# Ledger of designs, part 23: VHH binders against Uncharacterized isomerase mll1393

Target 1, 302 residues: Uncharacterized isomerase mll1393, of Mesorhizobium japonicum (q98kn6)
Amino acid sequence: MQTRNYLLYDVFTTERLAGNPLAVVLDCKGLDTIAMQAIAREFNLSETVFVLPPDNPKHKNRIRIFTPDYEMPFAGHPTVGSAIALAELAGESGAGIFVLEENIGPVRCAVSRHDGAAFAEFDLAKLPEPLQLEADPQAIGAALGLAPHEIGFENHRVAFWSAGVPYVTIPVANLEAAGRIRLDNQAWSELAPRKSEWAFASPYVYCRETVNHESAFHVRMIVPGTPSYEDPATGSAAAAFAGAIMHFDAPTDGISQLWIEQGLEMGRPSRIRLELTVQGGKLASARIGGHAVKVADGKLFI
Short names: E, the ipSAE of ESMFold2; O, the ipSAE of OpenDDE; V2, 0.75 times the mean of E and O plus 0.25 times the DockQ between their complexes.

## First folded at step 12 (VHH; framework vhh_8h63_2)

Design t5 (from r4 with A33T; at its last look DockQ between E and O 0.71; V2 from the best seeds 0.00; counts 0 for: pae E 2.2 > 2)
Fold by OpenDDE, look of step 12:
Structure t5 (fold): chain B 302 residues (1-302), chain A 121 residues (1-121)
Amino acid sequence: as target 1 above (302 residues)
Amino acid sequence: ELQLVESGGGLVQAGGSLTVSCAASGFTFSRYTMGWSRQAPGKERELVAGISSGGSTYYADTVKGRFTISRDNAKNTLYLQMNSLKPEDTAMYYCARGDYGRYDYPYFDYWGQGTQVTVSG
């Protein structure tokens, strides 16, 4: 038995008990994959991060990300949360840039503090690309419990985007429509594209109307399943959504920062910052960023 | 109503072969991942094999090279060909429908009543 410290962070929020929860287990040298998986299952959070020494001494740490069921090569809120956690552990109060080693490779992270709140961002490894979707707005609406006329706003239409993980981006008329959404798994399965050989793509619902006026979009991401669940903050979806924004809004050249509010309906308000660098009318780069706040710490006796 | 009905189970000698089948109804079979799980006495239910809607297959390490999962979408039928059977393969075998979209590997959330496979040593 070895004692290991762990931290709990709420990611993409400045408020405790909001955002996307993350467990960060420290000093994980000597743990094998089986043990890590078991620990992740114990925490039973969407993701648990295990911190290791870096392979490259120029990097800050190696992190391995686990769901309760499997290891992930990368995830947004684990990256943001880990970056902030590690910076705080190091006593770094100023702006800093370092690399986290993940299964997908090195991830460059920037950590800063604004108004006393820790903020982290990372560059998208992959820019969003459009995928083919033969979507019937009526069918899409029906699967979400919406009327056909509630699908779409302005020139935004249902689309399919991927920045590594594909999402069906579904514009809806307003907050009221977004709030009424209930995913019919069966209906969804009849029309949804796949995100893998084994699973359907998730709906990423968004509208221009927002609760917070500083937010550019209000979004919901619901994962089909038995039961289905809603994610409070989905970095990978925000990355995909950058494609939709580029396509439908066609932002001018320069750097644009867009705040995305998520998780409001499910009771864990979150905010994701999507930064777009546009050159020549094309997305040159993008960043996902957000805040994180420590909500707990403790010890594992395993 | 969703239904999964297994058949083909029985008693077989070690080293023998057996094919179990699953008749599916009540959903668009061709769009779903399907699979087999088994539960031996005193053990937890475990994944045996999965097959995606696209035909990709997944096998547990314990059955790789011996078992073959296949599907006939026209017949809404799932199959598991089991060769080189061992006493350790004795279990209730369950046909299962894949989860809607939570995981990027075979995960099942609907099950049939099962068919018993017994391998004598």
Scores: ipSAE 0.471, ipTM 0.799, lowest interface PAE 1.1, mean pLDDT 94
Fold by ESMFold2, look of step 12:
Structure t5 (fold): chain B 302 residues (1-302), chain A 121 residues (1-121)
Amino acid sequence: as target 1 above (302 residues)
Amino acid sequence: ELQLVESGGGLVQAGGSLTVSCAASGFTFSRYTMGWSRQAPGKERELVAGISSGGSTYYADTVKGRFTISRDNAKNTLYLQMNSLKPEDTAMYYCARGDYGRYDYPYFDYWGQGTQVTVSG
């Protein structure tokens, strides 16, 4: 009988049973891709991570990231959660800066501990860029069940941004409007731009009004489908959203740290920290970060 | 509302060729990734080929070089041209569609009733 230890973490939260859950399967040398995919399907979480020895001995580990249905080259909360999980396994000597090898390439992670709470962050490999959006903002609002006056706030308008994975960034008037969205799959399928050769981009709904006073924005991200899936915390969307923030808010030179709250309506409150470094009026670099907490561990008999 | 209707299956000698077709309705066909899956008796359903809305293709290793997926968006029709058929290609062939464009990989949740392809040796 072959067994593998696993950890369960909730990512982008300091509280258990919130955030975006992540399974981390340890000591995965010798598992093939079919086995990893089957295990990810068994967990049925947004993503499952498989920890492998690094190719470069100066790096911490290699990780592979799977949804229940396919392998991802990179994903935000799996990177944050894995960095924290691996640092905690290493004990006091595990905090600091290290590299995780992912299919997209090496990812430099920084992990810190303070008062028992673990935080990790990583640099964006790709800064956000604007994409052309053909869809009418009124039609986008209708696909979310909102009236035209509920789309937009201040100078913020519907846009299309990517820092690797593109999202339709959709400002809405306030928390009440954000709380009422209901995605019409058929309507969205007729107007959505593509995120790839295979798929449509997902809506990323945001407003300035927040539940937590320390948050800069309240957001929701819904993946179309039957049923639709609302993601508790979406790091790649926060990365794309940095473009909208730079464009519409035009923050001044220097370092800005913004907390983004997500997942409140679906019942898994999450907080993503977005760090923007602005030089000469342009985004010079950005980081995605957050906390994570261990929820459980166990063994897989495989 | 969603309908996928396969046709063109039949009995073929090993080494022969066959084209199966899928008529699609109840959705805007040109907007979706489409594909073919197959299921042999007593085996799991497997993905055979996929084609994106823009025409990019995917093939399982077992059929690459022998099968060609194509689509005619004007006729809402998906095709699979199967050449150099082998007895192990015997299966029920299913037309498949993704779930409202959610998957960023050729993966499908919706299937038609299928068309039988039998390859005798």
Scores: ipSAE 0.468, ipTM 0.775, lowest interface PAE 2.2, mean pLDDT 91
ESMFold2 (binder alone), look of step 12: mean pLDDT 84; pTM 0.845

Design t6 (from r4 with Y107S; at its last look DockQ between E and O 0.65; V2 from the best seeds 0.56)
Fold by OpenDDE, look of step 12:
Structure t6 (fold): chain B 302 residues (1-302), chain A 121 residues (1-121)
Amino acid sequence: as target 1 above (302 residues)
Amino acid sequence: ELQLVESGGGLVQAGGSLTVSCAASGFTFSRYAMGWSRQAPGKERELVAGISSGGSTYYADTVKGRFTISRDNAKNTLYLQMNSLKPEDTAMYYCARGDYGRYDYPSFDYWGQGTQVTVSG
């Protein structure tokens, strides 16, 4: 039996018991994949991160990301949360840039503090691209319990975008419509496109009306299934959503920062910052960022 | 109404073979990934095999090379051919409809009543 420390963070929030929860297990040298998977299952969070020494000494750490069921090559809130956690462990109080090694490769992270709150951001490895949507947009909306007139605002229409993980981006009229959404899993599965061989794409619902005036969009991401579940903050979806924003809003050249509020309806308010760098009318680069706050620490006796 | 009805279970000697089947109804079978899970007494239910709508397959390490999952969309039927059976394969085998999943991984959201497979040593 070996004792290992772990941390719990709430990511994409400055408030404890909000955001997307993350477990970070420290000093994981000597743990094999089987053990990591078992520990991830024990925590039973969307993701658990295992921190290892870096392969390259110039990098800060190697992190391995596990769902309760399998290892992931990359995920947004684990990256943000880990970056902040590791910076805090190192006693870094100022702005810093370092590299986290992930299965996807090295990820450059920038960590800073604003008004005492830790913030981390990383560049998208892949820019969003449009995918073909064969399903009827109105039927897609209906699967969410929305009337046809509640789908869309301005020039925004139902679309299908991917920055690695595909999402059906569904603009809705307002907060009221967004709040009424209940996913009919059966209906959804009968018409939705796939994001993989094994799963249907998730709806990423958004509207221009927001609860927080500082937020540019209010969003919901619901994972179909039995039961379905709602994600409080979805970095991969925000990345895909950058495509929709570019397409429908056509921001001018320069750097724009957009805050996306998520998880409000499901009771874990979150905010994701999407930064877009636009050059020549095209998305040159994008960043996902957010806050994270430690909510617990402890020891594993394994 | 969603239905998954397994059949083909039984008693077989170690080293033997058995094919279990699953008749699906109440949904568009061809659109879904399907799979098999099993649960032995005192153990957790575990994924055995999965097959995507496109025909991609997944197998647990414990059954790789011995089990073959297949589907007939025209018949709305899922199959699991089990060869070289071992006593450790003794379990209730459940047909399962693929879940939507957050990530690219076989998961399921609906199971049948199961069919018992018993392998004697």
Scores: ipSAE 0.432, ipTM 0.767, lowest interface PAE 1.1, mean pLDDT 94
Fold by ESMFold2, look of step 12:
Structure t6 (fold): chain B 302 residues (1-302), chain A 121 residues (1-121)
Amino acid sequence: as target 1 above (302 residues)
Amino acid sequence: ELQLVESGGGLVQAGGSLTVSCAASGFTFSRYAMGWSRQAPGKERELVAGISSGGSTYYADTVKGRFTISRDNAKNTLYLQMNSLKPEDTAMYYCARGDYGRYDYPSFDYWGQGTQVTVSG
């Protein structure tokens, strides 16, 4: 029998009990994959991270990322939360630039103090690409319980984008419309494009109107199911959404930093920072970032 | 309304073969990944085989090389061909569907009433 320390962080927030929760299990040398999966199921959070020694001694650590059901090669809030957690464990000397080894490959992270709270960001490995959407935007709106005039704003239209995981990006008229969405699982199953041979893509609903004056967009991401699951903060969807922003808003050359608010309706307010670097009218690079705060720590007896 | 109706179960001798089938209705069958799960007395239900909407397949280690999952989208029917049956394969076999395409891997949450397969031996 061994013990492992763990940390609990709320990611994409400066406030405890908001954001997207993350468990970070420390000192995981000697745990096999079956054990890691069982521990992730025990926590039953969106993801649990397992911290391992790095293969390359110049890197900070290796991490493995699990949902309750399977291992992921990479995920946004686990990367941000782990980077902050590891930097804080190292004290003042822990801030800065370092590499986390993830199954997708090395991920360069930057951790800093921003407005008094720890902030981490990482470069997108893959920039967003448009995908063909054959579904009727009116039918998509109906599957969310919205009338046709509530879908779209300005020049923004329903689209399908991926920076690794594809999402149907769905502009809605305002906060009132966003607050009323209710996903009809059967209707969605008949019209949704696929994210894989096994699964349909999830809706990512957004509007220009925001609750927080500093936010550029208000968003919601809902995974179909019985019951449906609303994610507090979805980094991979923000990455895909960068494509819609580039396409519809066409920001001018330079660096833009946009805050995206999510999770307000489900009760875990979150904010994701999206940084866009535009050159020659094209997206040259992008970053996902946010704050995280420690909520708890403890021991696992395993 | 979603319905999954299994048939084709029965008693077979060890080493024998059996095909079970599942008639599906109430949803667009061709759009969904489908699967077969089984439950022996006193055990939890376990996934045996899955087939994606595009035809990719998954098999549990205990049945690899002996079982074949297939689908006929024109007939809204799912099949499981079971060869080289062992007494350990005795179970209620359930046709299964995912929860509205939620999972990006073989995982299923809706089951029919099942069909009994009993392997004597």
Scores: ipSAE 0.631, ipTM 0.848, lowest interface PAE 1.3, mean pLDDT 92
ESMFold2 (binder alone), look of step 12: mean pLDDT 84; pTM 0.846

## First folded at step 13 (VHH; framework vhh_8h63_2)

Design u1 (from t6 with R97K; at its last look DockQ between E and O 0.16; V2 from the best seeds 0.00; counts 0 for: pae O 11.8 > 2, placed apart)
Fold by OpenDDE, look of step 13:
Structure u1 (fold): chain B 302 residues (1-302), chain A 121 residues (1-121)
Amino acid sequence: as target 1 above (302 residues)
Amino acid sequence: ELQLVESGGGLVQAGGSLTVSCAASGFTFSRYAMGWSRQAPGKERELVAGISSGGSTYYADTVKGRFTISRDNAKNTLYLQMNSLKPEDTAMYYCAKGDYGRYDYPSFDYWGQGTQVTVSG
């Protein structure tokens, strides 16, 4: 039996018991994959991070990300949360840039403080690309319980984007429409494109009307299934969504920062910052960032 | 120990129906995608149907509209309802465990011993 410290963070929030929860297990040298998987299952959070020494001494740490069921090559809130956790552990009070080694490769992270709250961001490894959507947009809306007039705003239309993970981006008229969505799983399964042989792409619903005036978009991400479930903050979807923003809003050259509020309806309010670098009318790079707050710490006796 | 035990196979007339079941144990059934594969004599094993942990389904084109995959998480049981059976559906049917749960990877990592389905013309 070995004792290892662990931390619990709520990511993409400054408030405890909001955002996306994350477990961070420290000093994981000596743990094998089976043990890590078992521990992740014990925590039973969407993701658990295991912190290891880096392979490259110039990097800060190696992190391995596990769902309760399998290891992931990369995930947004684990990266953000880990970056902040590690910075705080190191007693770093200022802005810092370091690399986290992940299965996907090295991820450059920037950690800073904004109004006293810890903030981290990372560069997207893959920029969003459009995918073909064969389904009728109106039918897509209907599968969410929306009327035809509630689908779309301005020039935004139902689309299909991927920055590694594909999402059906669904603009809706307003907060009321967003708040009313209910996924008909059966209907969705008949209409939605597949993200894999086994699963359908998730709906990413968004509107320009927001609860927080600082947010550019209000979003909801529903994972299809029986029952379906909602994610409080989805970095991968935000990454895909950058494509939709570029396509429909066509931001001017330069750097733009957009806050995306998510998880409000489900009671875990979150905010993701999407930063777009636009050059020549094209997305040159993008970053995902957010806050994280420590909720708990403890010891594992395993 | 992980176990998948298929049952329900048998002989059925063309046009008939049959339901095969798979009792799963040794893992958290509800967390994993499950599937059915089949192998006919002299043919390669092929995926027939899959169901994610969330209930999303996939069907091979050859069985689409005729077969229905479902799961009962409370009973740790996977089902395959087969309707309008054809002689070409004759095969050993294998229950399969996926290697993913919340997020889907199109792969299986474990199969049962199989149950024989024979459709007579």
Scores: ipSAE 0.005, ipTM 0.259, lowest interface PAE 11.8, mean pLDDT 92
Fold by ESMFold2, look of step 13:
Structure u1 (fold): chain B 302 residues (1-302), chain A 121 residues (1-121)
Amino acid sequence: as target 1 above (302 residues)
Amino acid sequence: ELQLVESGGGLVQAGGSLTVSCAASGFTFSRYAMGWSRQAPGKERELVAGISSGGSTYYADTVKGRFTISRDNAKNTLYLQMNSLKPEDTAMYYCAKGDYGRYDYPSFDYWGQGTQVTVSG
C-alpha cells in the first residue's frame, strides 16, 4: 500500500486560513526517514508531522517532525497541532492529558476546549536564559528600518534570549513602528549573534500596543534569508520571550496567562498563549499553548 | 558589489590533487558560511563542502576523506583541496556564499561563475 492519509491544520488560530499551517501524515509505521523527508519537502510547510505508534503503550503516539530540509527533535506548533488533531481524530472532545513521544523525549500535552475551540498546551522543557548581545541597539533598529527613538518602550530594551532556540528580542515603540519594519538582511548579518554554526539569530520584534484587546503583546518574527520569511506564529520565540517578560516586567508571584498576537502583518493572524508560573520572583515553569482548526484532509499516493 | 571569483581549476589525472580557491568581496566574509558546490553536465548542482563562520565543516559523502575545505578570513579567500581525484569529480566547481541563516543547515544563495575541474580517465 502506497496511500497515506493526511490532515491539514492551521495552528495558533480559531479561524481557518490563519495561524501556522501544519500537515499531519497518519499511519506512518514502516515509512523510512528518507521518505518522510521527501514528503515534508513536498508539502513545503514550516513543518510536517508523521504519526507513529508509541513505543510506550501508555503514551498516545510517537510523532516525528520535519522541515522541508531536516528533521527536528521538537517544535511548538507541530506539538500543539498534533495534539489537537489526534484528539479530534479519536473523537475525544473533552479535557485530557496525554503524552506525545518526540525525538527530544516524551511531551505531556493538555488538550481541552477554550473559547469554544480545541486548545492544547505543553510545559517548556527548558526555561529561557539571557545571552550576551554585543550589537548596538541603534544598529539593530537601523537594520529593521527604524530610527533610534522607535526602539524600546517603558523599561524594555533589546536583548538576546533562548529557551532552546535563541532570538534577539527587540522592543519597538508601537504598532506603527512594528508595521514599518523591513529587514535589511545584509545589515542584520553584519551585527546579529548566531543561533547556530550555520545561522544568524532571528529578530523577534514586539510592542505593548496590540490590535486585539485580549493580547498582551504584538510580535513579528522574521527569518533572515533571500528571500526573508515572516513566520505566522513562533512558539520557540514566545518561549525565549518569556525571559524578556520576566526580566523587564518582573511579574509578581503566581500564574500569569498572556496572549501574544503574531502574523497579522503577513496575513495569517495567530495567537499564542504563554503561561508563566512565578515563585520567589523567578520563573518556575512556563507553558506554550494555542488553538488549532482542521482545514483539509486528503491522501498521498506514495 | 558582491563577487565570488573562483580560480585554480584545470585538467588533472585520476588519483591527482588540485586546489581551487575563491576570492570574495562585497560582504563581510568572516560572518558568512561559505561552501563549494559542483555541477556535472546533465546533473543538478550538488553541495560538495561547507564551512561555517566559526570553522565547522560539512562534506558530502562522495568526497569525505578526499576533500578539505578551509577559509582564510584575513584574505577573504575560500579553498577546496581535492585529493585522490576520480573521473566522477569532473564538474564546474562553484564558490557559494551562505544565505542569511534561515535554517540550522548548510545552505547557500549566491554562487560565482565557477572553475572547471576535469579529471582524465
Scores: ipSAE 0.428, ipTM 0.750, lowest interface PAE 2.6, mean pLDDT 91
ESMFold2 (binder alone), look of step 13: mean pLDDT 83; pTM 0.842

Design u2 (from t6 with G98Q; at its last fold request DockQ between E and O 0.81; V2 from the best seeds 0.65)
Fold by ESMFold2, look of step 13:
Structure u2 (fold): chain B 302 residues (1-302), chain A 121 residues (1-121)
Amino acid sequence: as target 1 above (302 residues)
Amino acid sequence: ELQLVESGGGLVQAGGSLTVSCAASGFTFSRYAMGWSRQAPGKERELVAGISSGGSTYYADTVKGRFTISRDNAKNTLYLQMNSLKPEDTAMYYCARQDYGRYDYPSFDYWGQGTQVTVSG
């Protein structure tokens, strides 16, 4: 009989039972793809990570990332959570930089302490680019159950951005409007641009008003479906959102660090840090980061 | 108001061919991935073929090389051409539409009433 230890972390949070949950399965030598997929389905979390020895001995580990239904080449909270989990497992309590091998390629992770808790961040491999949006902003608002005057704030307007995974970025007037959204799956699917040949892009709703005073934006990301799913914390969407921030806020040259709060309405408060490096009025680089905390561990009899 | 109405089923001898079709209404047909699933008596549903909004196709291993999925967006109609039929292909065949675009792979959650295909040996 084979047994595998696993860790359960909550990512993008300093508090347990918040953030985006991640299962990290250790010592996965000899575990084939079919088994990994079945284990990810058993956990039924957004993603499950499988830790393997690295191909390059200078690298920390190889990781494979699975949703309950398929393998991903890379994902944000699995990378942050894995980096923290592996550093803590190795007894590495200070600042450090290492590489995780992912299907997309090597990912350089920085692990450190912020506010007395473990923090990890990585550089975006792809900077956000604007995409053409044909849908009418008023129709988008109606698909969220909002009136036209509740869409937009300041100079921010509905747009379509991608840093690998595209999102429809939808400014709303305030927290009250954000809290009231209810996605009409049918209406959304009839007007949304595609994220791929099989899927529509998801709405990423944001406003300037925040619950936590240190946050720059309050956001919600809802995946249409039966039932629909609200993600507690969405790293790929924060990456795309950097494009909207650059376009509408046009931050001055230098480094800006922004905390983005998410998941509050669905009951898993989360915080993603977005770091923007601006040179000559353009985004030169960006980082996604956050905290993670261990929630549980156990054994799989597989 | 979403409707998927299958037709074209029937009895056919092993080795024969049959085309089933599906008339769709209540949504913008060209925007959605469509597919065919089947369910044999006492068995679970099996996805046999899918076609994306852009025309890319998927086939289950059990039917690959024998079945062809196609769509006519002007007529809101989905087709499945089934050749070299085997007794194992006997099933109720369901026209399917993807959910609200949730998954980035062939996945279908809305079904018609089905059309019976029976292959005699």
Scores: ipSAE 0.549, ipTM 0.810, lowest interface PAE 1.9, mean pLDDT 91
Fold by OpenDDE, fold request of step 16:
Parts: structure tokens; sequence; C-alpha cells
Structure u2 (fold): chain B 302 residues (1-302), chain A 121 residues (1-121)
């Protein structure tokens, strides 16, 4: 038995008890995969991060990300939360750039403070790509409980995008429509494309009308299942959504920052910052970022 | 109405072989990952094997190399070929449907009534 420190953060928020919860276990050298998995299950959060020394001494740390059920190669809020946690532990002030080693490879992270709140962002490893959607967009809308006229705004249409994890991006008319969404799991499963051999893609619903005037989009991401659940903030979906934005909004050349509000309906308000670098009308690079706040710390006796 | 009906169970001697089948109805079979779980008396239900809609397979370590899961989408039928059976394989075997694709691994939320497989020592 070894005593290890752990931290709890809420990610993609500046407010405690909002955003995505994250456990960060420190000094995990000596833990095997089985132990990490068991600990992740003990915490019973969407993700638990285990911090290790880096393989490359030029990098900050290696992190391994676990759900209660399996190890993930990468996830957005664990990356953002870990970056902030590690920066704070190091007593780093101001803006800093370092690399976190993850199963997908090295991830470049930038940590800074905005208005006194810790902020972290990372470069997308993969830019969004369009995928083929076979299902009828109206049927997709119906699976969410929406009428045909409530699907779409301006030139935005139902689409399928992936920046590593594919999502069905579903524009809806307004906040009222977004708020009425209830996923029919059966209907969805009969229509939705797959994100993997085993899983259907999730709906990523968005509208231009927002609760917060600083937000560019209001979004909901619902994972089908028994029962279905809604995610407070979904970095991977925001990454995919960058493709939809590029396709339908066609931002001008330069750097643009878009705040995406999420998790409002499910009671854990969150904000993701999507930064787009556009060159020659094409997405050259993108970043996902957000805030995180420590909500607890403790000791693990395992 | 969603239905999963297992068949083919029975008594077999150790080292023998048996194939169980599952007839599915009430949903688009070809779109779903399917699988087999089993439950022995006094034990928890455990995943035995899974097969994706694309034909990818998963096996529990306890049955790997001995069991083969397959599907016939035209017949809406799932199969489990069990070879080199052991007494510890004795259990009720349940056909299962993927949990609406929630997870990127075999995970089920619908099961049939099961078919009994008994392996004598």
Amino acid sequence: as target 1 above (302 residues)
Amino acid sequence: ELQLVESGGGLVQAGGSLTVSCAASGFTFSRYAMGWSRQAPGKERELVAGISSGGSTYYADTVKGRFTISRDNAKNTLYLQMNSLKPEDTAMYYCARQDYGRYDYPSFDYWGQGTQVTVSG
C-alpha cells in the first residue's frame, strides 16, 4: 500500500460543481493498469487521470486516462484539467507551454490565466473531416423529438463530422427547440451512423441563439443508452463541430475564438473555447480550451 | 416487440462441442452489435462473446480459442459455437443486444430467456 495524493477539478468552468468533474491521481509510478482501472471505478467519475513521469524529459508528464470501465487514449477535459492541475502544482505563473504525453501521443498544451482564472488549451491532433450521413435529417430530428421546421438555421444542416470521434451535428432553430430535445434511443439507433464497431455516434445539437451573449453557440451532447445521459462539456465534439462551422459559416482568414456553452439544460453549465486558424479559406489549425477549478484534494491509500 | 430467443442448449460431456443460436426480432438486427452472456448458479452474469455489426469479435479470456461467435444478418440469427467444453462452462447462456451503442465495447441491455448448457465432468 502506498499513499498518493489526488485532486478533484471541475473542468470547462470557473465555478465549482459545474462543468466536467475530473479526478487527478498524482505520483502513479508503480500502479499497473488493473489498479488504475479499479481506482477509476472507485472514483466513479467520467474520467480519472493518472499522472506519471514523462518518457521524454522535455515533456511535462505522462497521463493515462480511465473511465470507470476502460482506458481512453485521449479526452479533452482530462487534458485541460490535468494541464491546469499540473501547472498549479508547479507554481507556474503566467503563460506556459508544455507537452503532456498521452496514449495518442504528445499533446501540446498552453496554460494561462484569464481574468485570474486558470485556462488551458491544446492543439487538435486531427482536424475535422466530413463523413457520410445516410440517415434522413428529418428522421434524425424526429428521433430528438423535433419537428422538421425546427431542424436547421440559416444554411446549417444536419451533418456528420469527426476530428477523431465522429458526431452527428444537428443544427436546431433556437434555444426553445434545443431545450425540448429528448433522445429516443430506439429511433436513434435505427438511424444514426456508427462512431466505432460497437457504438453509434452521438448527437451534437447546436443553435446560434445562446443564453450567454458571449457564447457563439449553445450546444447539447447526448449519449444514447439505457439510460441516455447528457455531457456537460464535450471537447471531442467541439473539435468535430469546427468542421461544421467551417463548412457552413466559412469564417474569414485569421484567428477566431468561439465560446461554446454546454451543459445548461442538464444543470452543469460549461464553456468550451474553440479557436480556429483559417488560411486561404481552410482550417489550418484549431484549439480546444477552457477553465478548470480545483474542488477537492485528498489522499488515496492504495 | 423486441425478442431474443435462444436455442441449442443441452447436456454435453467435457471436451465436447455445442452450438447455441439466437433468433432476433423486433429491431434491425444488422445494425446492432450482439453478444452472449452466461450465468452459472451462484455467480454473476458475465460477458462471453460479442460481435459488432461489422463483424469484429470479442471474447472473454475464459473462452478465447474455444468459442466462436458469428451472425447471419439475413436470418436475424446469432450463433455461439462452443468447443472443448469444460464443466466450468455450465451456465445459462443468454443472447444479448448492444446497449444502443453507448459504449465502444460489448455492452448489453437486452437479453433473451436463455438456454441451459450443462457440461458433465
Scores: ipSAE 0.669, ipTM 0.868, lowest interface PAE 0.7, mean pLDDT 95
ESMFold2 (binder alone), look of step 13: mean pLDDT 83; pTM 0.836
OpenDDE, look of step 13: ipSAE 0.659; ipTM 0.871
ESMFold2, fold request of step 16: ipSAE 0.500, 0.518, 0.531; ipTM 0.797, 0.802, 0.798
ESMFold2 (binder alone), fold request of step 16: mean pLDDT 83, 82, 82; pTM 0.836, 0.828, 0.831
OpenDDE, fold request of step 16: ipSAE 0.638, 0.621; ipTM 0.856, 0.853

